# Designs tried in a protein design chat: VH-VL binders against q8ka87r5to149. Part 25

Target 1, 145 residues: q8ka87r5to149
Amino acid sequence: PNKFTVKAQEALQAASMLASSKQNQQIEPEHLLSVMLGDHDNIACQIARKLETPVDTLLSVVDREIDRIPKVTGASATGQYISSDLGKVFDTALKEAEQLKDEYISSEHLFIAMSEAGVKVSKLLKDAGIDRNAILKVLTSFRGS
Below, E stands for the ipSAE of ESMFold2; O stands for the ipSAE of OpenDDE; V2 stands for 0.75 times the mean of E and O plus 0.25 times the DockQ between their complexes.

## First folded at step 4 (VH-VL; framework fv_diridavumab)

Design k1 (at its last look DockQ between E and O 0.72; V2 from the best seeds 0.00; counts 0 for: pae E 2.9 > 2)
Fold by ESMFold2, look of step 4:
Structure k1 (fold): chain C 145 residues (1-145), chain A 120 residues (1-120), chain B 111 residues (1-111)
Amino acid sequence: as target 1 above (145 residues)
Amino acid sequence: EVQLVESGAEVKKPGSSVKVSCKASGGTFSTYAISWVRQAPGQGPEWMGGIIPIFGTAKYAPKFQGRVTITADDFAGTVYMELSSLRSEDTAMYYCARDRWGYLYGMDVWGKGTTVTVSS
Amino acid sequence: QSVLTQPPSVSAAPGQKVTISCSGSSSNIGNNYVSWYQQLPGTAPKLLIYDNNKRPSGIPDRFSGSKSGTSATLGITGLQTGDEANYYCGTWDSSLSAGYVFGGGTKLTVL
């Protein structure tokens, strides 16, 4: 794969806007997870609800982690960039899309990657019962039901 | 398979500005960072700044803050760099370069470069 | 002078081995991935090593990278005359209001 789906791009743009609103210079996996779970139409929110995850509680935890991210103001705060942790999520999502022979990196690849990349939100997701196997089982039930 | 092509060489007078374009062929700018790197004769490369077009905001090296402006036109697949208040020491080869996930993964595609000459 | 320090030159005979060091600080090499670039005469830099020790497609395994603390090393074995070039390390530096930095370069001569 060489690009993101439209829905994945929209989530990334929303994550950038959230980071900006929080005065965060780096865009973190926490920002991406927050916007994906907070959008009722996002596949990540649908998967979490199917897994019976208390999504509002998980979002509150993620949002508190975002509030702990250092804030940067002044002239040096111009320009956001992708954090090293978000880069790990992208690498993991790319590998997932390649394994599945998909042409695009999708919202579901990003969600799987956030659980599997070994970043801070990975522990939050796994503690909430969300990992690769759980996500894939829900996805197969969507097409079968 | 993606290639980056900078606009043609420029000769400029001190105090003027230059605007160089970088166009991608065979790929998209999506989540890639596009950096501008210059290299004066006999010197090493120097990062000037860059942009991640999907996010639409630029990051600048402190040395160039206030003199450089980097913008992107996603529809044209083009990134622009404008350097103002040109000086003789700005005479250099100017490259655009791509990094897959922002600025952290190495610049894996480079343009051939374009020369900007500042003479008085 | 660059934030990242490299030896200005190294040399060795064809078939031999050479290493090129890159010394920085915790704000750059210590906390960020290191890349290496090869610049042949008259050409743009080319990515040789990324993520400290990974090779892009088309780079032979006689090129290697490593990182320890605030220092990185490029290794080249089986030297060929075509390896004569300038070599630059590069990485992100958080202490420069978050910006990318290159080393000053090392000229490799194959005698």
Scores: ipSAE 0.400, ipTM 0.784, lowest interface PAE 2.9, mean pLDDT 87
Fold by OpenDDE, look of step 4:
Formats: C-alpha cells, sequence, structure tokens
Structure k1 (fold): chain C 145 residues (1-145), chain A 120 residues (1-120), chain B 111 residues (1-111)
C-alpha cells in the first residue's frame, strides 16, 4: 500500500504545521508523535491511554525534544521536508501495513512504526511500555468490544 | 499504473516566464514529493525544486530560489512549475518526477519531459 | 561542478562486470539514501537503484548498489549492449541549503 488513510494524512499535515510553527525545516517523528498524542480522537492517543501511559508526561518529553530541533529563520524557514528518521518511520509503517495485509497506511501503522523504527521516539515509546505487541493487544481489545 | 503527463513544448523570449504542468493520470500525489528536474542539452539532470502537496510547501534549489515557483492542485492532481526571467541557458528538457516519501528515496516515476526553448 | 562526483566514462565488453563510483560528503551520501538512474539516449531518466541497494520491479539482478561512508557504487554484471547509457547517482543533501543532488553522470560504453 502506498496510500494513507484520511486520519493518517491529517496527522501528517498537523505534524508539518507544528514543524513550521517551531521553525523546524525537517519534519521529525517527534512532530508526528506530538500531534498524534495531543489529539484525543487519534487512535494513537487512545491506545496510549488504554495502556495507562501517562500521556501528558510523555507528550511533555516529546515536546522538549522538539524544542531541541534546530531552527531556521528567514527564507530558509520555508520548505519543510521529511527527515531521514521520519522516512524510516514511513518505511516501517509500510512494512507493517503489508504484514497486516491492509490496503492503507493508518495512524495505527504509524504508531507501531514509531515504536519499532529504531529512532529516538522509538526509545521514548518503549520506555513508556509502548511497543508493537502492546499496541496490537489494545487494538484487539478495541475490535472485540 | 500511475503516469505523469506534462504539458506541451514551449518557446519563449528572454525575460518572459513559462509555466509547465504535471498531471498524475488516474491518481493523486498526496504524500509523494513531485520534483522538477531539468536537463540542458549534453548535460546531466539538475534538480530545481519540489513540492509535497499534503504539506503544501515547496522546496527549491538555491540556484533557482526566487525565480521558480512550484504549486500543487491536489484536487486536479496537478503540479505546476513556473520559471520567470527566462534566459537562453534555461533552454532544456524539463521533467517532473515522483518520489515515494518526500525527497529521500529516489524518483521512481518520470514524465516524458517538456522542452522549453528560450531564444530571441 | 556536481556535488556528487562520478567518473565521466567507463567501458567493458559484453558479459563483463563494471562498477561506477559516486563520491559525496557527510551531508548527502553520508546521511541519506542513494539512488541510481539509467538514461538511455532520448529518454527520461529511469530509477535503477533506490535506498542504496534496492531494485525497483522490472530491474534485473545484474544491477546492484552499495554504499559505504560517503561513497556509493553501482555494479553491473553480465554487461549487455542495451546497458549502454548514461548513469547518474542522486541523493538528498541535508545541508542548510537542502535539496536533491545528482552526480555528473557516467557514460557506459559497451565495446
Amino acid sequence: as target 1 above (145 residues)
Amino acid sequence: EVQLVESGAEVKKPGSSVKVSCKASGGTFSTYAISWVRQAPGQGPEWMGGIIPIFGTAKYAPKFQGRVTITADDFAGTVYMELSSLRSEDTAMYYCARDRWGYLYGMDVWGKGTTVTVSS
Amino acid sequence: QSVLTQPPSVSAAPGQKVTISCSGSSSNIGNNYVSWYQQLPGTAPKLLIYDNNKRPSGIPDRFSGSKSGTSATLGITGLQTGDEANYYCGTWDSSLSAGYVFGGGTKLTVL
């Protein structure tokens, strides 16, 4: 699959806007994770809460990491692009969607990918008890309810 | 199979502007990066800039900054490249090309190219 | 003049192996995935290798890519007459003036 769900697209757009507001030229997994966790309607936030993750605390940590991202000013502040780390997340999300035989890349796949892609946010999530198995377990419970 | 269809050949005078379109056949660009790459006769490809429609922002090569404008109409599945203040050295084949995840992973689909000739 | 440096030309006889090098820096090849493009006369470039060493569908396994440090290499085994073309490496440059960059190109002649 090469297409994202509407919810996934919305998250990506929000991540881009966050990066822009922070004067970051690179869109990082941290931006994406921040907007997903900050959105109560996003499945990632719901999963985290179901796992009894202190979402507000995690979000604060993520936002602190965002504040460390280099800032650009002037003309160079325009034209954000996908970082290598975010690219890794996308690659992992694609693999996850394929493994689950899904036609679209969803926020669920992105959340799983962020925990498994071996980037900075992956460690943050795993330290918070969020990994592929935990996510899938919650998803199973959502579908069974 | 997605194809990129570009607008027709252009002949322009120095100082004028040209706008080339790139349309995705049967699809949308969404999260792809659409880049514009030109190639002058006998030279290699040169990246001019690109746009990721879902983000709504364009990125330009320093060489073309201020002279090129890349826009997207996601509803029409079309990306545009406008180059102003044309010079004779702008004579080239102009390609649009698609990259899977932004600009990082290589351009896997190319248009056939649009010839732009700048002459007095 | 190109950010990425390639040999201007290589040549070999049919059936032989050739390699094309691509030299860059930490801000481009060092930190980003390298792609290779084949361009036949009168045609648009064609993606040959992506993500350093992956082949798109339809590309035969005679073509291979590798990356080490700030350099990349394209390998072609079992050279065929149809392989005669220009080959370009390309990658993203993550410097302050970020953008995609191509090598100067290598003309492959099949003897």
Scores: ipSAE 0.391, ipTM 0.831, lowest interface PAE 1.5, mean pLDDT 92
ESMFold2 (binder alone), look of step 4: mean pLDDT 89; pTM 0.929

Design k2 (at its last look DockQ between E and O 0.73; V2 from the best seeds 0.00; counts 0 for: pae E 3.6 > 2)
Fold by OpenDDE, look of step 4:
Formats: sequence, C-alpha cells, structure tokens
Structure k2 (fold): chain C 145 residues (1-145), chain A 120 residues (1-120), chain B 111 residues (1-111)
Amino acid sequence: as target 1 above (145 residues)
Amino acid sequence: EVQLVESGAEVKKPGSSVKVSCKASGGTFSSYAISWVRQAPGQGPEWMGGIIPIFGTAKYAPKFQGRVTITADDFAGTVYMELSSLRSEDTAMYYCARDRWGYLYGMDVWGKGTTVTVSS
Amino acid sequence: QSVLTQPPSVSAAPGQKVTISCSGSSSNIGNNYVSWYQQLPGTAPKLLIYRNNQRPSGIPDRFSGSKSGTSATLGITGLQTGDEANYYCGTWDSSLSAGYVFGGGTKLTVL
C-alpha cells in the first residue's frame, strides 16, 4: 500500500537531493516534478513529451517556483522532510494505485497525483494540458505498442 | 500487522554511548518516518529525532543535536539511534515509532520501548 | 517547559464528557496537523487521533479531535474507567529548528 516502485523511489530520492541542494527544508511537489520531467527515462517525462508538452518550458516554470521556496542554512539545511503538499500528492497517488489495483505506487501514479492533488503543481500541469485523462490515454498507447 | 521490534535493555556508564535498534516486522519502512521518542520516569514523551529511510534524511531535536545519530538500513528494515556522552538524566524508556508520509500524520505504530539506564 | 501546553489533569465520572485542551503557536499547531496519544500505565503511547480529527482503526467514536487557530481539543464522551490514562497532544513544528513536539500531558482520572 505505501510501497513505491524502484523508479518511484529513485525519483523521490532525487527530489530529496534537489531540495537539499537548494537548501530547502521541505521536499515539495515542485522538487519531485522537476526531477521527473528532467529525466528522459522517467515515465512522466515520456508522457509529457508524448502529449507534445513543451517540457523545457514547463521545467523552467517549475524550477522558478523552486527558487521561491524558503532556504535554510546551517544544521537546518539537512534532514529534509515531506511537505504537506507533497503529502497530499502521496495520498492521491495511493488512491490512484488502489483504484488501478496496483500493488505499488509508481511514477505514473505520482504524476497523475501531482495533476490531481489540488496543489500548486496541479495547476501548472493542468495549464499545460496534463491531467489524469490525458496521462491515462498516453499510458494506454504505450501499453498497446 | 506491522510491528516495531527494539533491541534489549541497556545499562551504561556516564560518558559512554548507546545504540538502540528498531526493526520493522515487515522488513521495510518505505516512506514512513521512524522517530525516536524517549520518556524519563514520571515524565512525558520527548521527541529526539527521526529518519525517512528512503531519503536517508535524519532530523534531530535541537536538544540532542550533535549527540544523537539516527541511521537506517532499509535493506534490513532497521533503524538505529546512537546517543553519546551519556548522562544520568538520559535514563529513560526509548521508543521507536512510525509516522506515515514522514511526520505529517501521527505515530501509529510504536515499539515496546528499550530501557536505557545510565549510572556510575 | 513543553512547547505545547495541556492542563495537568482532568477528571469526571463514568458516562460524562471531558475535554482536553492543547495550546501551541503558529509554527506548530497553527500550521500542522495535531495528533493525540493515549498512554496507559506501563505501556507505550497509542495513537488516538491524527490529522486533527481522524480516528485510527479500532478507536471508538467516543474520541474526537478538533483544531482551531493555534489550539487543539480532545473530546471524550461516555467516559469509561478504562479511559483513565495520560493523554498527550503532538504536532510538527515547522520553525527553523523543525521537529516533532509533544504537550506536557494530561492525567485523566475517572471518578
């Protein structure tokens, strides 16, 4: 139920590292979205490109949002934790996995969740034409090929 | 049902260090945060710190910063807490506890606790 | 000395209702979810309420939680002798020195 796929774990770890490098105390959905879109091997990036989303432009917007996240220094700069918004994404991802009867939470579920969780990145994705239906449509095409 | 199994009771001298382990019966902690909470006799619980194993990121209470180290072996499904420079006031029951999605919800699973006694 | 302030004790007769308050600040209760823990003598704390007002499985609806501003409240109706315990509120503090914080605890006595 709360288990992530290896790919999902890698994305989460990358998000944590990004947050750390930006001196952000909280890991936000923006961090996760940034690393997923920036990874050509991540299903989220592949889906976005299949949807003909200007990924580089979207990534720039996301990175700008990351730059607005408060920074901490010293001992507080380490030990990042999950933000409430990222928690909402995880809750939504879990529901999505359950609905699809999947045993693990995958990058696909996280991407869907980010578009549907009602957080800041959700609006960014929806403005880019990325929502649950669009994602699922692309996934169906991937599986049918 | 997931259980947290802690290592056995410890008796230590002042100035020494103690390392307590917390093992998940399910073998993994996933995105949960494992916190260490101690409770001295007659007092309330005190949060010492925690770790989210999949991130490898530990957070410590200011009171224990520099004296406590929390680590995780996700493969072994085990989290460790090491407390150094032990003092008599460190005598307490030490609990590990699980919190969903980091520290956002509540500690829903607790170990039975490990008694650490510090005496000369 | 606790970051979160609770009354040291409350008491009531069986069948009555009691409330336990928990007072904090904007950086903890104000911005984060509150949990409540029940601790029976000689046992580890038990999660009673999470995310302000949610009950874990197995917790009867006699227990309720609420949050307003920088304060939280635990409600217990239909008080039973078995409810005699210490109760602690807890939440994340998102200040620069982020960490989990507990209240000082409230001893509930069933008369």
Scores: ipSAE 0.758, ipTM 0.919, lowest interface PAE 0.7, mean pLDDT 94
Fold by ESMFold2, look of step 4:
Structure k2 (fold): chain C 145 residues (1-145), chain A 120 residues (1-120), chain B 111 residues (1-111)
Amino acid sequence: as target 1 above (145 residues)
Amino acid sequence: EVQLVESGAEVKKPGSSVKVSCKASGGTFSSYAISWVRQAPGQGPEWMGGIIPIFGTAKYAPKFQGRVTITADDFAGTVYMELSSLRSEDTAMYYCARDRWGYLYGMDVWGKGTTVTVSS
Amino acid sequence: QSVLTQPPSVSAAPGQKVTISCSGSSSNIGNNYVSWYQQLPGTAPKLLIYRNNQRPSGIPDRFSGSKSGTSATLGITGLQTGDEANYYCGTWDSSLSAGYVFGGGTKLTVL
């Protein structure tokens, strides 16, 4: 089975809570990226800092994009679902986990997928110097020193 | 291989409520959406609603909004569906079904279904 | 009366080909993945096609799916007597009342 790691599940749950607090029914890649970069203990934040990315600036841009997402209130607004773009991120993360021969989809796979899935946050990440090769290089250094 | 198991068949009176459970055999729900789908005799399937247990909130079809409640017990690996104010039209087979990545990929695992009969 | 429109029935001889259409809108088929389900008499629906054109493990390649604009098509070649069933399309509808929808169904008869 393709199961998320505990840390990936925590990030997804935090993204859902952020979407709810913004009155968004759809959970978007922007929500996931915001919670991952905003958590100092998350591997995505650690990778971005190692790459010397201006994380606070990137977060500010992502948070502004979240504010542009339509808000839905009332009885018909109950419940959440995953946006089509987040579904593309999940598909890409699954393929990445398979290529790296990992049994579970991790926070690292989600972060790589956000840069590679061809969604809006993908451009933001690549413009900031964050892509698959950069992420993998940092991950190797975390294990080797 | 994961299998979904619904609770047993029920006979109910009009105006009462029914609560049906769904449990994964050999797996968990935390990474999937669990939908409830009903099918009256001789009719097509009808989506009632679902829940993504990792997110903890349910989405309901407009027809059932206000009559159906779907909850998850992440610890027990069980999803519940409660349908209130039962009518004869609610006599149907009720299925739970698993959908990967929220509701977008299709329901790839279905329970065998459980019958709810509303007898007048 | 379904949001997704399917022909009520289709028929063809064994060994022949049939297609089943599913018509929707931009808020459902246009922007979301389409699935197809087979329901044999007395059984639960079974997933035949997901992500518009992918087959789950164990589904033979004579079943195929495609999507164009706001319409989807299930193709079945080499028809067998055992293919006689009801077929449903399904997809997410992202409109204001967002939810999953099934087509009205198509009864396939193999003559």
Scores: ipSAE 0.299, ipTM 0.759, lowest interface PAE 3.6, mean pLDDT 87
ESMFold2 (binder alone), look of step 4: mean pLDDT 89; pTM 0.930

Design k3 (at its last look DockQ between E and O 0.37; V2 from the best seeds 0.00; counts 0 for: pae E 4.8 > 2)
Fold by ESMFold2, look of step 4:
Structure k3 (fold): chain C 145 residues (1-145), chain A 120 residues (1-120), chain B 111 residues (1-111)
Amino acid sequence: as target 1 above (145 residues)
Amino acid sequence: EVQLVESGAEVKKPGSSVKVSCKASGGTFSTYAISWVRQAPGQGPEWMGGIIPIFGTAKYAPKFQGRVTITADDFAGTVYMELSSLRSEDTAMYYCARDRWGYLYGMDVWGKGTTVTVSS
Amino acid sequence: QSVLTQPPSVSAAPGQKVTISCSGSSSNIGNNYVSWYQQLPGTAPKLLIYRNNQRPSGIPDRFSGSKSGTSATLGITGLQTGDEANYYCGTWDSSLSAGYVFGGGTKLTVL
C-alpha cells in the first residue's frame, strides 16, 4: 500500500490536533488511540464495544497517559512530527495491510498495529482483551453480515 | 523501495520564480517527511523545509520563510517546491529527500538533485 | 559559522581510524537525534548513521556514531580510499526558529 484510507487520515489529523492542543511536540500512539476510541463511529470504538471493553474507562486511562507527556512552551512546532513509537505503529500497520493484500492502510490496520507494535498502548490494549486475534474475529463478524 | 526523482535543471533570471517537482515511487507517500535541501557549489547542504502530506501544512526553515512554498499532490505522489524572488545566491543543486516517519529518522532516501541556475 | 560545528578537514592513511566531531547546543544535539551523512564527489548525500548510533541496512560496522551532551562523533575504522568524501552531521533544532540543520561538513582525505 501507498496511502491511508480517508477515515485513517482523519484519525491521524485528529491525533495531530490533539497533540498540538496538549502542547506535545510529537504525535504519540496515545494521541491516535484517544481520538479513535473517542469517535463513536470509528471502527476501533465499535470493535472495543463489541468486545465489551469498558471504552470510557479505557479512554480515561489513555487520556491520563497523554497528560504525562512532556509539554513545550512557545509551541511553533507542536503536533507536526511523529514519535518513534508511532513510527513503530505505522510499520506494523503497513505489514498488516500487506499481509491482507489491502491497497490502503485502514483504521483497522492502525488499531491492530497499536495492539501489536510493542509500545505502551499495546500493553494497555492487551490487558483490556484487545489483540490481533480478537480484533480480526470481530471484523469477520462485521463482514459476515 | 522508495525512489525520488526531481524535475529537470532550470536556468532562471533574477527576480523570477522556480517550481521544482519531486516524484516519489514506492512506500507510503502520505506519511513521509519530504524535505527540500539545497547545496551551493563548494558548500554544505541547507535544509529549506519539508512537508508530511497527511498532516497538511509545510514546515519551513526560518531563512526561507516567505520565499518558499512546499506543497504535495497525493494523487500524483509528487511534492513541489517553489522559490520566489530568485537571486544569484540561489544558484545551487536542489535535492528532495525522504525521512521515513516525520523528521525523526534522518533523510534516508535522496533524489539525484536538480540544478537551478540564476543568471542575468 | 554553521549552527553545528565540524572540523573542516581530517586526513588519515588507509587502515587507520578517524573521528569527526559535531558540536551543537541543547536545542539541537542535546535534545534531538543526530544523523550523519556521507557525500561522495558528484553524488547526493547518503545516510550513514541515524538516531545517534544506528546504522541503516548496508552500512558496514566500520562506521559508528555516538553522542554526549551537545556533541556527537562519527567514527570510521579500517579506513579505505573509497571513504574519501565530505561528512555532515544533521539534527532537528527545537528552538523558536525550529527546523533541520546540517553541520558545515568535514572533508576526509585518505592519503
Scores: ipSAE 0.130, ipTM 0.690, lowest interface PAE 4.8, mean pLDDT 86
Fold by OpenDDE, look of step 4:
Structure k3 (fold): chain C 145 residues (1-145), chain A 120 residues (1-120), chain B 111 residues (1-111)
Amino acid sequence: as target 1 above (145 residues)
Amino acid sequence: EVQLVESGAEVKKPGSSVKVSCKASGGTFSTYAISWVRQAPGQGPEWMGGIIPIFGTAKYAPKFQGRVTITADDFAGTVYMELSSLRSEDTAMYYCARDRWGYLYGMDVWGKGTTVTVSS
Amino acid sequence: QSVLTQPPSVSAAPGQKVTISCSGSSSNIGNNYVSWYQQLPGTAPKLLIYRNNQRPSGIPDRFSGSKSGTSATLGITGLQTGDEANYYCGTWDSSLSAGYVFGGGTKLTVL
């Protein structure tokens, strides 16, 4: 499936807006991770908190990485596009959705993908103790409650 | 199977504008990029610009910047390309094409093309 | 004039192998995936290769792609009469004026 859930779409749109506000031409995984962790209603934020991750600290690190992304001005400041790294995240998210036999790519799949796609944010998440197994364990607990 | 259906052929005068539509048969474009590519007779394809409907962000080739406008109605699964200040050299076949995850994976689905003729 | 440079034409006999080169720069081929398109007369371009070396479903394994540095190559083995067409490389250019770019095209003639 190459369709996203409504929540996932909202996160992606927020990431795009963040990139725009930062004058970044490319939408990076960092943008997506930032908006997801910054949203208390997003499953990624809830999972991170359940894992007792210092979310605010992690968010600060992510935002610092965003500040390092090259900026563009003028007409080039608009029309953001998906970076190759974010594309890798999407590919990984798609695989996760397929593996879990889900019809849509959700925020859960995106969060898992960001931890597993082998991009910069993957290292940040893993350093924070967030990986596929940890995420799935928390998800199982959510479904059992 | 997703198809891209473009609007009909256009005949325009110099200085006028043309708006071509591209509708996806399968519904929403999601994170796909819809690009507009034109091809003048005897020439190769030329990228004009594109849009990622879910983001509402359009990107234009420098050559067409300020003269082309690409918009999307994601709810209707339709993308539009408007080219203003038409010139005779704008006579070409205009294609819309879909690219996965923005512009990263190549254009895997193409419309049949819309002929735009600019003549006095 | 095209950002990506291709030979204007190549030719070979049926059953032979041909290669088509595509030369770019660090901001396009160097940093982004290359796609190849086949265009038969009177038809829209058709995606032949994506992500440097991947084949869409329905594309025979006679078609192959590769990338090295700022250059890409399309390979066609077991050349058939039906392969006579124009072939274009394409990729994203990540320069400040980002956009998709095509090669000038290569006319393949089957002798």
Scores: ipSAE 0.743, ipTM 0.917, lowest interface PAE 0.7, mean pLDDT 94
ESMFold2 (binder alone), look of step 4: mean pLDDT 90; pTM 0.930

Design k4 (at its last look DockQ between E and O 0.71; V2 from the best seeds 0.00; counts 0 for: pae E 3.5 > 2)
Fold by ESMFold2, look of step 4:
Structure k4 (fold): chain C 145 residues (1-145), chain A 120 residues (1-120), chain B 111 residues (1-111)
Amino acid sequence: as target 1 above (145 residues)
Amino acid sequence: EVQLVESGAEVKKPGSSVKVSCKASGGTFSTYAISWVRQAPGQGPEWMGGIFPIFGTAKYAPKFQGRVTITADDFAGTVYMELSSLRSEDTAMYYCARDRWGYLYGMDVWGKGTTVTVSS
Amino acid sequence: QSVLTQPPSVSAAPGQKVTISCSGSSSNIGNNYVSWYQQLPGTAPKLLIYDNNKRPSGIPDRFSGSKSGTSATLGITGLQTGDEANYYCGTWDSSLSAGYVFGGGTKLTVL
């Protein structure tokens, strides 16, 4: 696929806004996870709740990690760009979309990718019982397949 | 396969501006960034800046901040670079180049380049 | 003005091996992926290596890349006269003035 779904684009734009509000020079997977879990209507939040993950606790941990990211100021800090780790998440999400024969990269692919890309939030998610298999099982139960 | 084509060569006076376009074949830019790289005669390449269109903002090398503007028109499949307050040392070959996810795969597709000459 | 330091030139005979170093810092090579580019006379740069050690399709395996700490290395074995070119390393620099940087370049001469 060449494009993100509308919901995925909204999450990415929200992550960019969060990074800017925290004065972070790059958009990190932590920003994306925070905005996805913090939106009750996002599929990532719904999956985590179905798995009985303590979402507010996980979100608090993620937000603490964001606060540890160095801040930058001034004109040189404008022009947000993605981090290397978010690039790994995107590439993993593309591979998931290809494997599932989906036309677009969706919020589900991004959530799976955050658990599987081997970035810092991947450990947080796996320690909370959230990995590819758990996510796919919940998605199957939503569809009845 | 993606192909990048820059607009034609330009000759400019000092103090003026130049706007170069870069068109991509094979669809939109939404899954990759476009960078602008220049190379003065006898010199190595120099990154000027780039844009990742999903976010709608460009990142600029500090040397060019305040003089360069990079924009994207996703409908037209085109990225633009405008360099203002031209000086003779801005005479160079200017390339656009693609980098998927902003740098993950390196700059894997390059245009042929276009010459901007600033004569004084 | 190169943030990334490369030797200005290297040379070797056809069939031999050569390495080209690229030295940086934790804000660039240390924490970011390294790419290598070949520039033949009169042409645009061409990507040889990305993600530290991966080759794009069509690049022969006699070109290799590696990274250790804040240093990266391009290796070329089975040297051919057509390899005579300038070689540049490149990476993202995540310091306060973040952006992409190229090394100063290395001219490879095949004698």
Scores: ipSAE 0.315, ipTM 0.747, lowest interface PAE 3.5, mean pLDDT 86
Fold by OpenDDE, look of step 4:
Structure k4 (fold): chain C 145 residues (1-145), chain A 120 residues (1-120), chain B 111 residues (1-111)
Amino acid sequence: as target 1 above (145 residues)
Amino acid sequence: EVQLVESGAEVKKPGSSVKVSCKASGGTFSTYAISWVRQAPGQGPEWMGGIFPIFGTAKYAPKFQGRVTITADDFAGTVYMELSSLRSEDTAMYYCARDRWGYLYGMDVWGKGTTVTVSS
Amino acid sequence: QSVLTQPPSVSAAPGQKVTISCSGSSSNIGNNYVSWYQQLPGTAPKLLIYDNNKRPSGIPDRFSGSKSGTSATLGITGLQTGDEANYYCGTWDSSLSAGYVFGGGTKLTVL
């Protein structure tokens, strides 16, 4: 696949805006995870709730991590770019989409990727009981309903 | 196979501006960033800046900050680079190139380049 | 002059191995993935290596990349006449004024 779904694009745009508002130069997986978990209409949030994850608690932890990200001032505070960690998430998301034979990279793939990419948010998610298998199990239940 | 097609050669006077276009044959940049790289005669490539269309934001090299503007028209599958206040030293081949996930992972597809000549 | 330092030239006979070094700092090579480009005369640069050591499709395994600390190395085995070109390393610089940076380039001559 060579495209993101509309929902995935919206999440990425929201992540960029969050990074900007926090004066972060790099868009990190933490930004993406925060906006996805904070959106009740996002599949990641729905999956987390189905897994009975304390989403508000997890979101607080993620937001605390965001607050630790270095801040820039002035003109450099605009024009955010993809961090290496977020790049790893994208690589993993692409692999997931290919493995599932999906035509687009979706929010589901991004959520799976964040749990599996071996970055900081991966540990946070796994500590919360969220991994690829758990996510896929919930997705199967959604499709069967 | 995706190709990047750039606009034609430009001849400009000092002080003027030039706008070069880069069109993707596949018509989409959704998962890629487009960078502009120039190369003066006998010199190596120089990164000018880039844009990730999904975000709609551009990043510029410090050297060109305030003088270069990179924009994207996703519907037209085209990215533009405008360079203002042209000088003779801006004479170069200007390439557009795609980067997989933004600015970190290398540019794997390049246009053929657009020659921009600045002379009195 | 360039943020990344390369030897200006290297040379070897056909069939031999050559290495091209690329020296940077913690803010660029130290913290980011390195790419290598080949540029033949009159052509655009061509990506040879990305993510330090990965080859795009179509690039033969004669080309290899590695990174250690703040330095990167391009290796070319089984040197062919067609490998005569300029080679550039490149990476993202994560300094306050972030941007992509290229090395000064290395001219490879096949003797």
Scores: ipSAE 0.325, ipTM 0.800, lowest interface PAE 1.8, mean pLDDT 91
ESMFold2 (binder alone), look of step 4: mean pLDDT 87; pTM 0.915

